# Designs tried in a protein design chat: VHH binders against FAS-associated factor 2 (Faf2). Part 1

Every score and structure here is a prediction.

Target 1, 346 residues: FAS-associated factor 2 (Faf2), of Rattus norvegicus (Rat) (q5bk32)
Amino acid sequence: MLPFRFTYYTILDIFRFALRFIRPDPRSRVTDPVGDIVSFMHSFEEKYGRAHPVFYQGTYSQALSDAKRELRFLLVYLHGDDHQDSDEFCRNALCAPEVISLINSRMLFWACSTNKPEGYRVSQALRENTYPFLAMIMLKDRRMTVVGRLEGLIQPDDLINQLTFIMDANQTYLVSERLEREERNQTQVLRQQQDEAYLASLRADQEKERKKREERERKRRKEEEVQQQKLAEERRRQNLQEEKERKLECLPPEPSPDDPDSVKIIFKLPNDSRVERRFHFSQSLTVIHDFLFSLKESPEKFQIEANFPRRVLPCVPSEEWPNPPTLQEAGLSHTEVLFVQDLTDE
Positions, changes and structure headers below are counted from each chain's first letter, unless a header gives other numbers; antibody chains aren't numbered by Kabat.
F, E and O stand for the ipSAE by ESMFold2-Fast, ESMFold2 and OpenDDE, each averaged over both directions (binder to target, target to binder). V2 = 0.75 x the mean of E and O + 0.25 x the DockQ between their complexes.
Where letters were taken out, [cut] stands.
The coordinates of atoms that the task and the answers printed are left out; those that the model quotes come from them. Centres of patches stay.

## First folded at step 2 (VHH; from a02 with S105L)

Design n3
Fold by ESMFold2, look of step 7:
Structure n3 (fold): chain B 346 residues (1-346), chain A 123 residues (1-123)
Amino acid sequence: as target 1 above (346 residues)
Amino acid sequence: QWQLVESGGGLVQAGGSLRLSCTASGFIFSDYAMGWYRQTAGNEREWVAFITSGGSTTYADSVKGRFTISRDNAKNTVYLQMNSLKPEDTAVYYCAADYEVYTDLGEYIFDYWGQGTPVTVSS
């Protein structure tokens, strides 16, 4: 992931490396940095009154971050408690109404005594030479940058002129950064909208493909079910035909017309065709059923009816007729017409 | 209020790997450059690796090619992936967070430091 075996250092990298070795011990930490700021504000008000610029109530790093985020100038004041000019500057310059108005309207104002831990750390970072000390900090070329330093006693009119000069000289950097942020924000919003549209389109495509697969599977299952039903119906018809052939082979022979016990029966089938066959009076009515069952044109389920009197002949064993009677016992004459009723739909 | 908490240190064998993490408890983590330092008993702190707020990285010569620094601004965390560890890498490793301010004199850096996490590389 790193580039080729050679590495490059910039002038900035060398600076950062050198400055690291000047830093305080890692165990040197501020325990209450906001308390240091509030303590200075309270001391200021006791000594000089309540007419002063609005103090930023937070750490130095918070003030820097807010100035960067809001694209504002940050004015940093380091107070030298023991320096001879500190009281004069605070009373005469910081408490002047026109200075208060300028600072409150144009910048964030962070102030601390260098005798407090937070102020001391800022002193080590800004390296002031004398007091009073002011630094103007702003975002310039992607970096928070000290763009002005004011050291030593200064009168209110001169302070206003110098702060205004520093701000006017550097305002174009803030305008440029504001325009760049607006462009990046518009690009990010567009990219987010494009990403959301892409994800929605992907999900929609996945859902459409899922629905298509489900429909194809439903059709395949329906086709398989129909094919199985077709095969089952073919097997049923084959079984029926085999049973009809078996019954035909088991039928007793047709008696001679000259046999005194011969019965000629004319069957009227449901399709209006007629079939004739002779039977013997001693034979069971089951032989009539077996004969009709063996015919190709016979329905799968049927009953046999006689007329005069109208009755259903018991040709198949049932709970009511476990032993079907003979043709003689059923009262058939030497010539009969019987009707075959189709029961297949019942 | 700022807090830097290092984790992931421990005992490893020479040639092994270890990944250190440092989590910041501040909302403005993305404004800070982050770095790793190390210190052995009785010696001055040694710079190891650095990553700018914009993601540019630099390394000390002693760790180039073996260590990788990275950051995840969404998790307020900086990482140090340490590969091919040597006994000389044994130290307490410190995370640092720096707000960069630039002047004509050079960078003025205001920083916070973690409490450190020990790393021991055995032979």
Scores: ipSAE 0.137, ipTM 0.541, lowest interface PAE 4.9, mean pLDDT 81
Fold by ESMFold2, look of step 2:
Structure n3 (fold): chain B 346 residues (1-346), chain A 123 residues (1-123)
Amino acid sequence: as target 1 above (346 residues)
Amino acid sequence: QWQLVESGGGLVQAGGSLRLSCTASGFIFSDYAMGWYRQTAGNEREWVAFITSGGSTTYADSVKGRFTISRDNAKNTVYLQMNSLKPEDTAVYYCAADYEVYTDLGEYIFDYWGQGTPVTVSS
């Protein structure tokens, strides 16, 4: 904020504002300003014909606002119903095809009779001296500004020349403002694009950290599972070892070699080692299984086979042999070689 | 077509505060300078405060330092915060809207006025 320029603006505005204490209160009037515009349009068409410039249908303030927003010239016509030159101006100048074309192509056109409340209010604002009256208004130096006034009867060629002169002299202000608006819009779009790029980068970083966290958690879960499996395997091995010790302690004693019912069995284990033990013919084949199970060398799962004839001995209860037979019932000789086959799957 | 509606008036004791609101419709609020005026019985309207379309403020000497005018263009509303109220502030308060047009004869703008909201400050 420039100190002297702000001060000048404030002082000038205060002076202009203070003059308004003398103005009449407009609240005492009927307020149908669009009706005033439409009424003028209808009377114009009835009296002068339908070939005329396109009238802005709205209040004076709305026309000013639209001209400002669209960066267009606003031509304001105040009609003096009782003035001797009004009819000639409307018929000869406003209805001239070249004037219609110029107004329609280059500007917004607002018109009203000063006999109507809306037209009278604009008359108080524009302070015309005579009729017909035209004012050209446009955005200049950040303010809506009257940049030209045409008062009194004017012929259509002169009207075109004067309007064109006013517009040409002031067009650079509109171009400059349009460029400044485009620069501000470009800056806002660039800032928005930069903000969106930042947010996208932030989302990418968050996704990367989320994936890293998931990977670390997956690794941690795998490590926990491996450790738990290791502990479970250690427990299983300990349980198996305890089971082997229990079976060893419960084995019946080995028969004397002098016992006529003694059976000497040589077991060939899967590791190519051999063990010998004597059994009694009256003992169940389960004793053979229990003995082999008690050995440290034995597979966790195994079966016992005899050769000649080749057969699997029923040493554990099964569907086929719910009560395993004795060594005698299985037909074993006093000296026997049996093969232990590992059934443990890899 | 257009409308200015004041609210927030009422009875308040001396030294108290009130906040007046004025909501606009039927015109593009952000293009208008806004003002507050007040009127006591049998007197002419007195200007109180003014805020330009660009947000610059000015105040009557009788209220400077006590009153604050502000605007919210998104809500089409102008406010008058009145602090340290005196019995002399008793009046009907009016909102007004002025479109700024610069001319070689001065800026003449088309005035819109509200219906008024009464404010009474008791001693």
Scores: ipSAE 0.014, ipTM 0.451, lowest interface PAE 7.1, mean pLDDT 81
Fold by OpenDDE, look of step 7:
Structure n3 (fold): chain B 346 residues (1-346), chain A 123 residues (1-123)
Amino acid sequence: as target 1 above (346 residues)
Amino acid sequence: QWQLVESGGGLVQAGGSLRLSCTASGFIFSDYAMGWYRQTAGNEREWVAFITSGGSTTYADSVKGRFTISRDNAKNTVYLQMNSLKPEDTAVYYCAADYEVYTDLGEYIFDYWGQGTPVTVSS
């Protein structure tokens, strides 16, 4: 008889499986799970009254989640609308004041009809054999687990006794889970603190290094600036010297004292020294400027002034005098005293 | 505070591939199971895949053979490689985290969720 039953059930299962493909159970598609729960609640109240355990207002998944989060028992009720014992159970047991009080005080209560898609889905998961069906669910060993099943018609007193027994038997596990959570939280806080401290330290070190680099760079730049200034000054001096030498080399020869066209010029330098040299009347004032410029004791920038009449001699090309006049054109006499004014600081 | 940040969503043609990433912060990543959920417009969130702290993977039947979940503990990141995408895979995908809580109840529930990343598969 065993092989026949097995074959029969297997064939039936295959047939059911095949039928599922042909006519999907309309309950197989959950489109509005919350609506299913609310609908059941309303139907329940219409049929059995408003004195009932507080229905969890959410999906089965949400109920599980809250039970897990809060470390509470979750009582799941699956209502079989067509089962003969469902009405009696709901009226006499589930809605008994003592049962209501027990459920409301010690557990979450989720309920749905198996005729609703949400309830049907849950029924597929829990695999009830008969109705009424109750499952007690809790977090145990890091798993949401059914820790008790009650199937079939049950009287109020027996229901209370069985639920209480299930809860009492599993109370130690809830306590342990709470402790574990606390330990985890503490560990996490400590680790976070450590990480923050480490990051803070790292940032501090980075900032210190950044400052050091900035300081080094600042020092380097200052040194470079000083060196550049020194080099620039050296170059300037060298160029000036080279220019003086060039001017000296390019000077016309000094005329003879016997040359009727010679001019003796006595230059009074800013340092009260005197230098004298002869020039030719035909020579440009630039020559006397070049002569003075070539002297080591002469200022870097100077002008030449005559006192009688007082005038600055245009010895350097300017906008007014692109070609400096000759000594003759400048009105110099055979003997002239000229004053060199230092303009270096101007 | 815990944070899950998803990335990698976008528009893809049917048959194409996407790789989603979720970066976690605020908890010990290595101790947590990580998972992916998806939600279509008007539907409930459905579980897609999860990976335990030990690296064991589980997939929904709808995505089995096409999707691969992986994790990099050094980067606090979980990935979802999605291959052979179908228009039916169009949804907002959510990253989730939980402390290795399993249910024999046909549900996988996670404590933490990201903001989601949209995936659109065009026909």
Scores: ipSAE 0.494, ipTM 0.822, lowest interface PAE 1.2, mean pLDDT 89
Fold by OpenDDE, look of step 2:
Structure n3 (fold): chain B 346 residues (1-346), chain A 123 residues (1-123)
Amino acid sequence: as target 1 above (346 residues)
Amino acid sequence: QWQLVESGGGLVQAGGSLRLSCTASGFIFSDYAMGWYRQTAGNEREWVAFITSGGSTTYADSVKGRFTISRDNAKNTVYLQMNSLKPEDTAVYYCAADYEVYTDLGEYIFDYWGQGTPVTVSS
C-alpha cells in the first residue's frame, strides 16, 4: 500500500505544480495569517476534540520569534487535509496523552493546514514531501534551523522516541546558545558601562576646564579694573595740574606796590602757611580764586572767607552770582587777610 | 541602549533609485546581522534584504537584482541601494539588527528595529 500512496501523492503534487502555472494558487496570498491559524485550530478541535497539544496562537513568524527568544524547540505540524494518513495521525498519535505531555512540556507547537494561506506559505518554506509532516526547529549556531523532520504516518511511541531523540541530540547546542547569549549580554553591559564611565570622565574634564577658564577670566577682569582705576586717577591728577597751570598763566600781572588801586591780600591756607599777593580793585573775585587754585599747596576745593565781617566771598560763578563781584564791590580794603577753607572732603 | 536610525527615504519615480541608510548605536555593530524590512499600508512587514556579520547577503525574490544591501562597520551603518524602483516597492522601510539570524526557512527574524523611513514610488 505504500507504493501506491506514494505514487498517488506524487502525481497529485505534480498536478498541483502544473496547475500553479496555469492559475495562481489562491493560497499564495496570505491576508490573514492569524485567522488561518485560528480557523485551523477550530477545525482541528471539531474533528479530533479538545485534547491536543497546546497550539501556538500566532503566526509562524511569531512562533519562530518566540522560540528564538526563549531558546525553545518549536515543533511545526503541517496538516494535509486531503491526505489519508492525516486523520489517523491526529487521532492516534498527536492527541495521545503522552505525546501531548511531551510537546507541552518541552517545546512550542505550531500547526496549520496547508490549505490555508499561512500553512501553504510555511509549506513552501519547509518543502514537505508527505503528510503528516513535522519539523523540529531550534536556534543552532546563531540560526533558526530545522534539526529534525518527521514525515509520514507514525505511531505514538515512535513519535515520542523520535522527538526525544532529536531534542537530546541537540541539547548541547541549545546549551551553547544560551552561553553565547549570556556572554554577549555581558559584553554589551560591560561596554555600556565603559561608555558611560568615559562620558562621565569627559564631562568632568570639560567642567574642570570651564571652571579654570572662568577663574582666569575673572582674574583678568579684576586686573583690568585696577589698571583702569589707576589710569583714571593719574589722568585726574594730571588734569588738575594742567588746570592749575592754566590758571596761573592766565592771571593778570601783579600790580606794583605803588599802585593806589591795588589790594594786598594775605591768604591763610589750611596748612597754616601764608601767601600774599597784590590784586587790582577792579579785578573780579574770580582772579583771587584762580590765584589760590593755581598754588600747589592749595586744596582742590576751597572757599575764601573774610573775617570783617565774616563772610564767604562769592569768588566762583553761581546761579546767584553769575558774575562774581570785583574786589572793590566785595568791600575789600587796601590790605586784607582772607582765610582759605578746604572743602575737598566734603 | 540599542538605537537604529533610518534615513534616505522619499518620493521617487518609477525606475528611479534611492539609497537608504541606517546608523546603529548602543551595540557592537560588527557582531550583528543587519536587515531591511518593509511594510505597506495594511500589510505585514516583509523582509527585504539581510546581511550577516560576515558580509553574506540575502534578498527577497521581489527585490533580487534590483536592491543591494551593504554595510560599513567603521560607520556602524547598513545601506540599501534600491534601483529600478517600482510602485510595488512603496512602503515604510525599517532597519533591523540581530545577533542571531534565521536562515533557510523563508523567514528572517530580527529583534531590534528602527523607526522606519518612508519610500514612495510614483507611477
Scores: ipSAE 0.450, ipTM 0.791, lowest interface PAE 1.2, mean pLDDT 88

Design n3
Fold by OpenDDE, look of step 5:
Structure n3 (fold): chain B 346 residues (1-346), chain A 123 residues (1-123)
Amino acid sequence: as target 1 above (346 residues)
Amino acid sequence: QWQLVESGGGLVQAGGSLRLSCTASGFIFSDYAMGWYRQTAGNEREWVAFITSGGSTTYADSVKGRFTISRDNAKNTVYLQMNSLKPEDTAVYYCAADYEVYTDLGEYIFDYWGQGTPVTVSS
């Protein structure tokens, strides 16, 4: 009898295939899958009452997704509206209290009529041979798979036994999947933590390097400033020395001791040293200033004072004396002691 | 936290091309199969294409020969090159990821979904 059924199904499949080319089955377009499910639920309750397994309220895809996510069994019922055994099955088996209890406690339950587009779609996927049709689905080996099929009229006790057998036979796989999922999750968490730690470390290193660079730059700038100051000071000293040399070069020749118009000046320097030089009475006080200025021992800024009478000699051009007086005009004698006062700190 | 961020959607004329991108974060991208779904107003999400962690690709019949799915693991990104676009391709396209995507049930189930990117193909 096996070959005849096979041939019949093959022919029917071919015919169905051919018919699909001629008239698209109006059920082929699922436009409102949720509506299909809800409609079936209402129809079911109208016919068989409200005492039934809890219907999954969603599409077949959603039911599969939830079964996968929750690692639960999904019992799929395809209702054949026109099949003679459908009513008896629903009234006597599916709605039996013990069956209801079993299904509600141990599995998700999705059901739809094959006359609805959603049910038809699922029918095409599961390829039922007769009605009533039940398929047990679960996640196994990383795939949602049918692990049991029940086709045809079945009595309540037998239904319970068969469902229980299917579940028990596959319980170890569910446990395995749970473990694998947990391991995967743990691995992912660990990797994330590692990545975060790495990024944090990288940021810390970058910050350290930035700080080091800043410190180096600060040090470099300070060093440059110090060097510039040193150079400036050196230049100042050089300029001063050059000026002294220039003044020295420009000094008139020293008069002869025999020159009646010569003035011997003894300069007392702030360092208690004495320097003497002769000048001419006709020479400007600027000359004696220049002479002192040209001395290495002389302060940078100084004034020349005479003691008798005590007075500051106007040796530098000022508003009062745009042209400094001559030694003679300044009232200097043939021999004078002049005091050099350091004004550098003033 | 896992994230899938789609980009590349927009308006295109019939016969035109678009390239969608989806960048993933929060999971080991290389271990996951990636897929694209599309949803039109009032319809359920339709599977379009997926690529396994190993690089094997599968396409819906409606897009075969026109769409190409690819992935760059270094960038945690999956792409959908859409060529020869038709008005019927108008939909919001969603990126999806799953470690266990395969079913013998005519369904491809993904655990993670993006927010979607709209694609409009004008006639």
Scores: ipSAE 0.432, ipTM 0.793, lowest interface PAE 1.4, mean pLDDT 88
Fold by ESMFold2, look of step 8:
Structure n3 (fold): chain B 346 residues (1-346), chain A 123 residues (1-123)
Amino acid sequence: as target 1 above (346 residues)
Amino acid sequence: QWQLVESGGGLVQAGGSLRLSCTASGFIFSDYAMGWYRQTAGNEREWVAFITSGGSTTYADSVKGRFTISRDNAKNTVYLQMNSLKPEDTAVYYCAADYEVYTDLGEYIFDYWGQGTPVTVSS
């Protein structure tokens, strides 16, 4: 078709269709299209009997879709309810055994009265001039196309001849399309297999990359954890050292050896070393702990024990001893040997 | 079981834009011509735009230059891009489909209709 001819006809079709919405015919409102088909089938059987071609039970669009899918001819019959030639056609031609056999074997058959909404809609699409009306529709050049129109009363033998002529003249288009579909189906299956293999390879590559990223992230997280632990331990040691220096600077001065209230204490450290220092009887036992804590050689956690009798001296404030006693209150003599017990692992 | 579902409607200021979508299922979308229609309360349904199965478009004079119809056969969707909206464009918009059959005399007759999506354009 020429571009101008196609575009002119398309524009005219749209214009005519749009004009129907200015003043809609009640039949143009389709509410039960399958019911319209079934209604015609029942009416046909009441008036003409049950000897007839198999009616397609579905809408016009469904019949078109099935004919295209199955590469079959679609015969469309439009019935004029009040037209004498329609009654004669149904009674004499559609009930003829040879016509029934031809239609049932070679085509889909869709029929409706033009006084029903579905039939009227198809009447507007096909624009029949008189009744009975038949149209043959099939897939031609990749679009559903009306390839034959039969209008007016026709005898059974002439109907068979004309339907056969239309089908024979157009059969090669269906054979060609059937071959092309088989070729496309084979190509599509191959391409789908190729696409599935590509997607599977891509998913495998993405999963491998994801696992490598997760492994790398786990390794980095472990390294960060180790580094944080190392830094935290170094900070702890630095804080401890600073506390020891602060305590050393805050220690009260050592009393003179001549002071009558002077207490000489010899500390036995866990490493078997000895440290000696004088304290005043009036000083709190916390001074003893602060002195020992300020020593570089002292354990990080320790307790101070006296022997004879063996007891732990309360040198650190606790729930039982919020204010540790003085050396005098603890019963220390002017010369004492005290033992430092390492508690760092307890 | 066929279905046409419109979406994208709503409230918009005059001069604004909306994009309507209509998604089809239950039929072979690429075989159908598609159209948009609109209706105000108490008035007859008005044709707005039309697109053939081959992609040729036509518009009502009242929307020409402002609206664009398009289709995406891979997504079974037809679109109506509505620009420079006017209060007169306020309506319920319907999507419609017609199985395309070539004939010398025939016209496109829409079989399938959506439920509609309301569009309100305020002054």
Scores: ipSAE 0.158, ipTM 0.611, lowest interface PAE 4.6, mean pLDDT 82

## First folded at step 5 (VHH; from p50 with V101E Y102I I109L)

Design r6
Fold by ESMFold2, look of step 7:
Parts: sequence; structure tokens; C-alpha cells
Structure r6 (fold): chain B 346 residues (1-346), chain A 123 residues (1-123)
Amino acid sequence: as target 1 above (346 residues)
Amino acid sequence: EVQLVESGGGLVQPGGSLTLSCAASGFIFSDYALAWYRQAPGKKRELVAGITSGGSTVYMDSVKGRFTISRDNAKNSVYLQMNSLRAEDTAVYYCAADYEEITDLGEYLFDYWGQGTLVTVSS
């Protein structure tokens, strides 16, 4: 470490800090930092001509950022407007053709007057002792570091030699960082490709699991639908049974065999069973239908036929027979055989 | 010549609070983005929080809502208010400064680092 240098800079920092609270320097308030640099460039060209190193047109912070990002040397010039050596340095050293060529080809060049707020802020950071002042700054060990300082009047050949020496002594740090960034970029690209492949695989697995859940839900929904159909069919069957029982209870009583208007009818059911019942000639044919519907062995839907002559009896109201006739009106005899035909599947 | 000096670390119980401070000197503080990093034993250094020169902030997911970064350009200081501390927050905390935007922070881009302050969260 450099204990003496550390002590010197610490004292200067304390002094500068104290002055800000007691006697604020008006230059400490930066309002137009790019304007300060452009103003210096214009003043420089007015005094010394247009043949000069290319100025970085931006703030000190921007110059540091660009030097770090591009891994270039940054040469910082702080101009002392009132210093007796400033004009000679600018005319004879900085504007020398070989100096211009060196600076333009190998570094970024930032310059400002310390009389301007931006230049003054940089002066507070770099802590120059006299003018002309140059600092060489570069990325070293992951830090933007001042690697060379030149203070006082210097001739162009000496300036070239000293700047070249500083760059040659430190060039390997920039080369090493450039290689490390290339390696990190290649590793990051590979990792991103692997991460993208992993995410694609994860999405495929999630889609597969989603499809399995949808299949299971579809199967459960189908099972629920079948269950609902079974319950609905059971309700329908129960309703039919209740209707049969209701019709049975509402049937007119069977006439006595001694009743002169009694009609005995023998029904032949589709299952070849026979059922006998007496009816009254004055009753509607609907009584015959209601009786047969009330039987447990009767089909759900049926029609009633007589054979001699062959005909279908209108026992249910229809558009043809809105009011079915009586047994008398249908021409039934005192003893009759009727046939019940199953219509359930039709 | 540049110094970043952290302070405020120590031992705290889970659920407790600490405020970390970082005092800066030797550079134009108001022009820099500032960040807090941490490094637990045996782990790589990780970003905790960052704040731009303009005051915009970013946080790692695990500390959002618990930690607050702030800066005071007049005092050349950056702070990390740490609330609802957990055992997993135990680490050495580092203050860092950089000219570049912190939204894509990489360790190699920070110009200046502090020496670190130890935060221990345990019962």
C-alpha cells in the first residue's frame, strides 16, 4: 500500500469537505455539464486553432463509462485558465501533430476548464496540485483507476514518451479484461441456451400433465352424466308406475254380470296372457285404455284392435277422434275379444 | 484514494431490523449508481439492492418489501434499511459504486467496492 499518499489525500478530502459547508464554491453546483465541455472546446479553438486532439463531447462520468465499456484509456486534461504555463502547453505540446496523432489513435480525450462547474467537480475528484494537469485512467482490477499523472509544463516529445510508457505498462490489464468478457459472454450464451431448453422441457412436462388432468376430468364428467341418466330413467319409471296406479284408482267399478248393459271383454296381451273385465255400454272407450294402462303387464304404449271386422279402436283422443265413442257407439257386443298391440318401440 | 466504508452491521435476532450505511469519498458521488451486495460463507456475491444516480431502485426478489435502499448525495452516503430479517440474510454486505445503469448489473462493471460489514441473524 502507499501510506504517505493515503494520508495526503485524506487531508485534502477533509479540507475540501469542510469548505463546502463554510464557504461553498459556486462551481460546486453543476447545471450544464455538457455545456461546460463544449464551452471549453470553443475557447480552445479560438485560442489555439482547430488542429487539436479530438475532444470527448460529454460529461466526465460519460467519458469514464465509455472508457470502461470500450476498454480504452481515458486521458483527462484539466485546464488552468489563469496559470502561466497553460497557453504554452496547449500550443506547443497538446497541439503538436505527433501528440494529436497519439491521443486520437490510442485513447479517449476529455478536457475541461477548472473554472467551469464540471471541470471543478473533476478537479475535486482528481486533486491536482498544479497545471497543466493530465491523468490517465483505465479499468484495472475491476476499477476505473488513475494509472498515471502528469503535472506541470512538459514538451511534446516528453509527453509522448510518458503517455506511451503509462499505456505500455498497463495495456495487459485491458487485454486480460477483454478476454474475460469474451469468455463470460460465451458462457452466458450457452447458459441462456440451456435455460431456454430447460424451460421448454418444463413447459412440455406441464402440458403433458395438463392433458392428463383434462382427460381425467372428462372421464369423471362422463361418469357423472351416465349417473344422471340412470337417475333420470329411474324417476321416469317411478312416474310411470305412479300414473298406472292413479288410473287404476280412477277406474269406474266393474258392472255386475247381471247388468243388462254389461260388456265382458277378453283382452289378449302381447305376452299371450288374457285379462277379462266387464264394462258398461255407456262408457267411453277411454275406460278400456285406462284399464289396460293400469295393468302391470301392459306395454308402456299400445293400441287396441278388434278382429271381426279388423279395426283399431279409437280408445285415446286424437285429431281424428277428439272425443272417443262409447262402447255402444263403437259397436261392441256383450262379449268381445280385443287384442293389445305393443307400440313402445315405434 | 477512493473509499467506500460500510457500517451498521452486527448481530440481530430474526424479525429484527438493521440500517447499513456506506460513506463514500474520493469521487463525484452524485454521478454514480450505488448498490449493496452480500456474500454468505461459501456462496457467490449477489446483488441485494441498487439505486441509480437519478434515484430509481431495484431489489432482488427475496428482499422486496423488507429492504429499502436510499441515498443522500449531500452526505455522500448510501443506506440499506433491513427489516424483518431472516437467518438467510446472514452475510457480509458490500457497498459498490458504478457509472453504469444498474438494471443489468454484472460484478465486473462496478468500479469501487467497500471492505464489507458483517450482518448475523441468529437466535
Scores: ipSAE 0.014, ipTM 0.501, lowest interface PAE 7.2, mean pLDDT 82
Fold by OpenDDE, look of step 5:
Structure r6 (fold): chain B 346 residues (1-346), chain A 123 residues (1-123)
Amino acid sequence: as target 1 above (346 residues)
Amino acid sequence: EVQLVESGGGLVQPGGSLTLSCAASGFIFSDYALAWYRQAPGKKRELVAGITSGGSTVYMDSVKGRFTISRDNAKNSVYLQMNSLRAEDTAVYYCAADYEEITDLGEYLFDYWGQGTLVTVSS
């Protein structure tokens, strides 16, 4: 009987293949796969009653997906509306209480008429030869695979036996897949944790380096500021020294002790030191100021005071004295003691 | 044995570019949809880009225009060109493969996963 069936199926397949080239089957366009399934369910219930296996509420693809996800068997029923054995099968076998119980307990059940576009699509994939058609599908070797096919009229007891046999024969694969999935999941979780830890570490390191850079930059800036201040101070001192030297170079020569027009001035400096120099009566008070200024021991800012009478000598040009008076005009005698007051802190 | 091996990850500066590669073996590569996923620390794994066996592509909104997924069936490889990288792109990137007939499934239903490659975007 095997050769005849084989030949028949081959011929039918060839014919089906040939027909596909002649006129596109209107069922080839699946526009509402869910609608197709629902429609079939309603038709089925109308014809055979509500006592049936639980129909999967979704497309064939969804059924496959859920079967894969849940690692369950998927029983696929393709209903041939025009086939003589379809009604008998549905009434006597598929809707048998024992069959219902078996299917509901151990597998998902997807069914559709081949007259519906969705059913037709599945028919094209599964390539049934006759009706009723049942296929058992499961995840095997990481692929959804048909692991059993039942074609033709079958009695309830035989159906139960065959389904049970298929499931039992493949149960080890399901267990294996479950274990593998679990292992993969565990490994993945561990790896994720490791990667997260690594990323966290990397971020921490980056942040640390950023802070170090900032600190270095801050330190550098501070150092630069200090250096600039030092340089500025050095320049100020140098300028002051240069100015003192200039004043010194511009001083008139010291008069002779025998010069009747000379004034001997003893300067008392803030540091209690004394400096003596002669000047000419005709010289401006600016000269004595310049002399004092030119001294290394003199304060940066100072005034010159006479004690008898006590007065500040106008040695620097001011609004009141745009031209400082001469020593003579200032009323200095041949010998004078003048006091230098430090004004640097004022 | 099925293997997915990612490569090309590393440290890049913001605005930089990186190309990830995934070499596949042990299955009929041309029949599978391929995807890149990423997982940042403390976040869920998310789809970055996918490519069907037919070459149709899908991208996460945040990477559109910046990332490009491509495949070379002759080399059993899938690629992710990443341009204009941002700090938020820092993650472990995973290559995944799924039989195209069930590509509408969520991440957890992908048949095969790589070990991942770390991409760090930092100044």
Scores: ipSAE 0.014, ipTM 0.297, lowest interface PAE 8.3, mean pLDDT 85

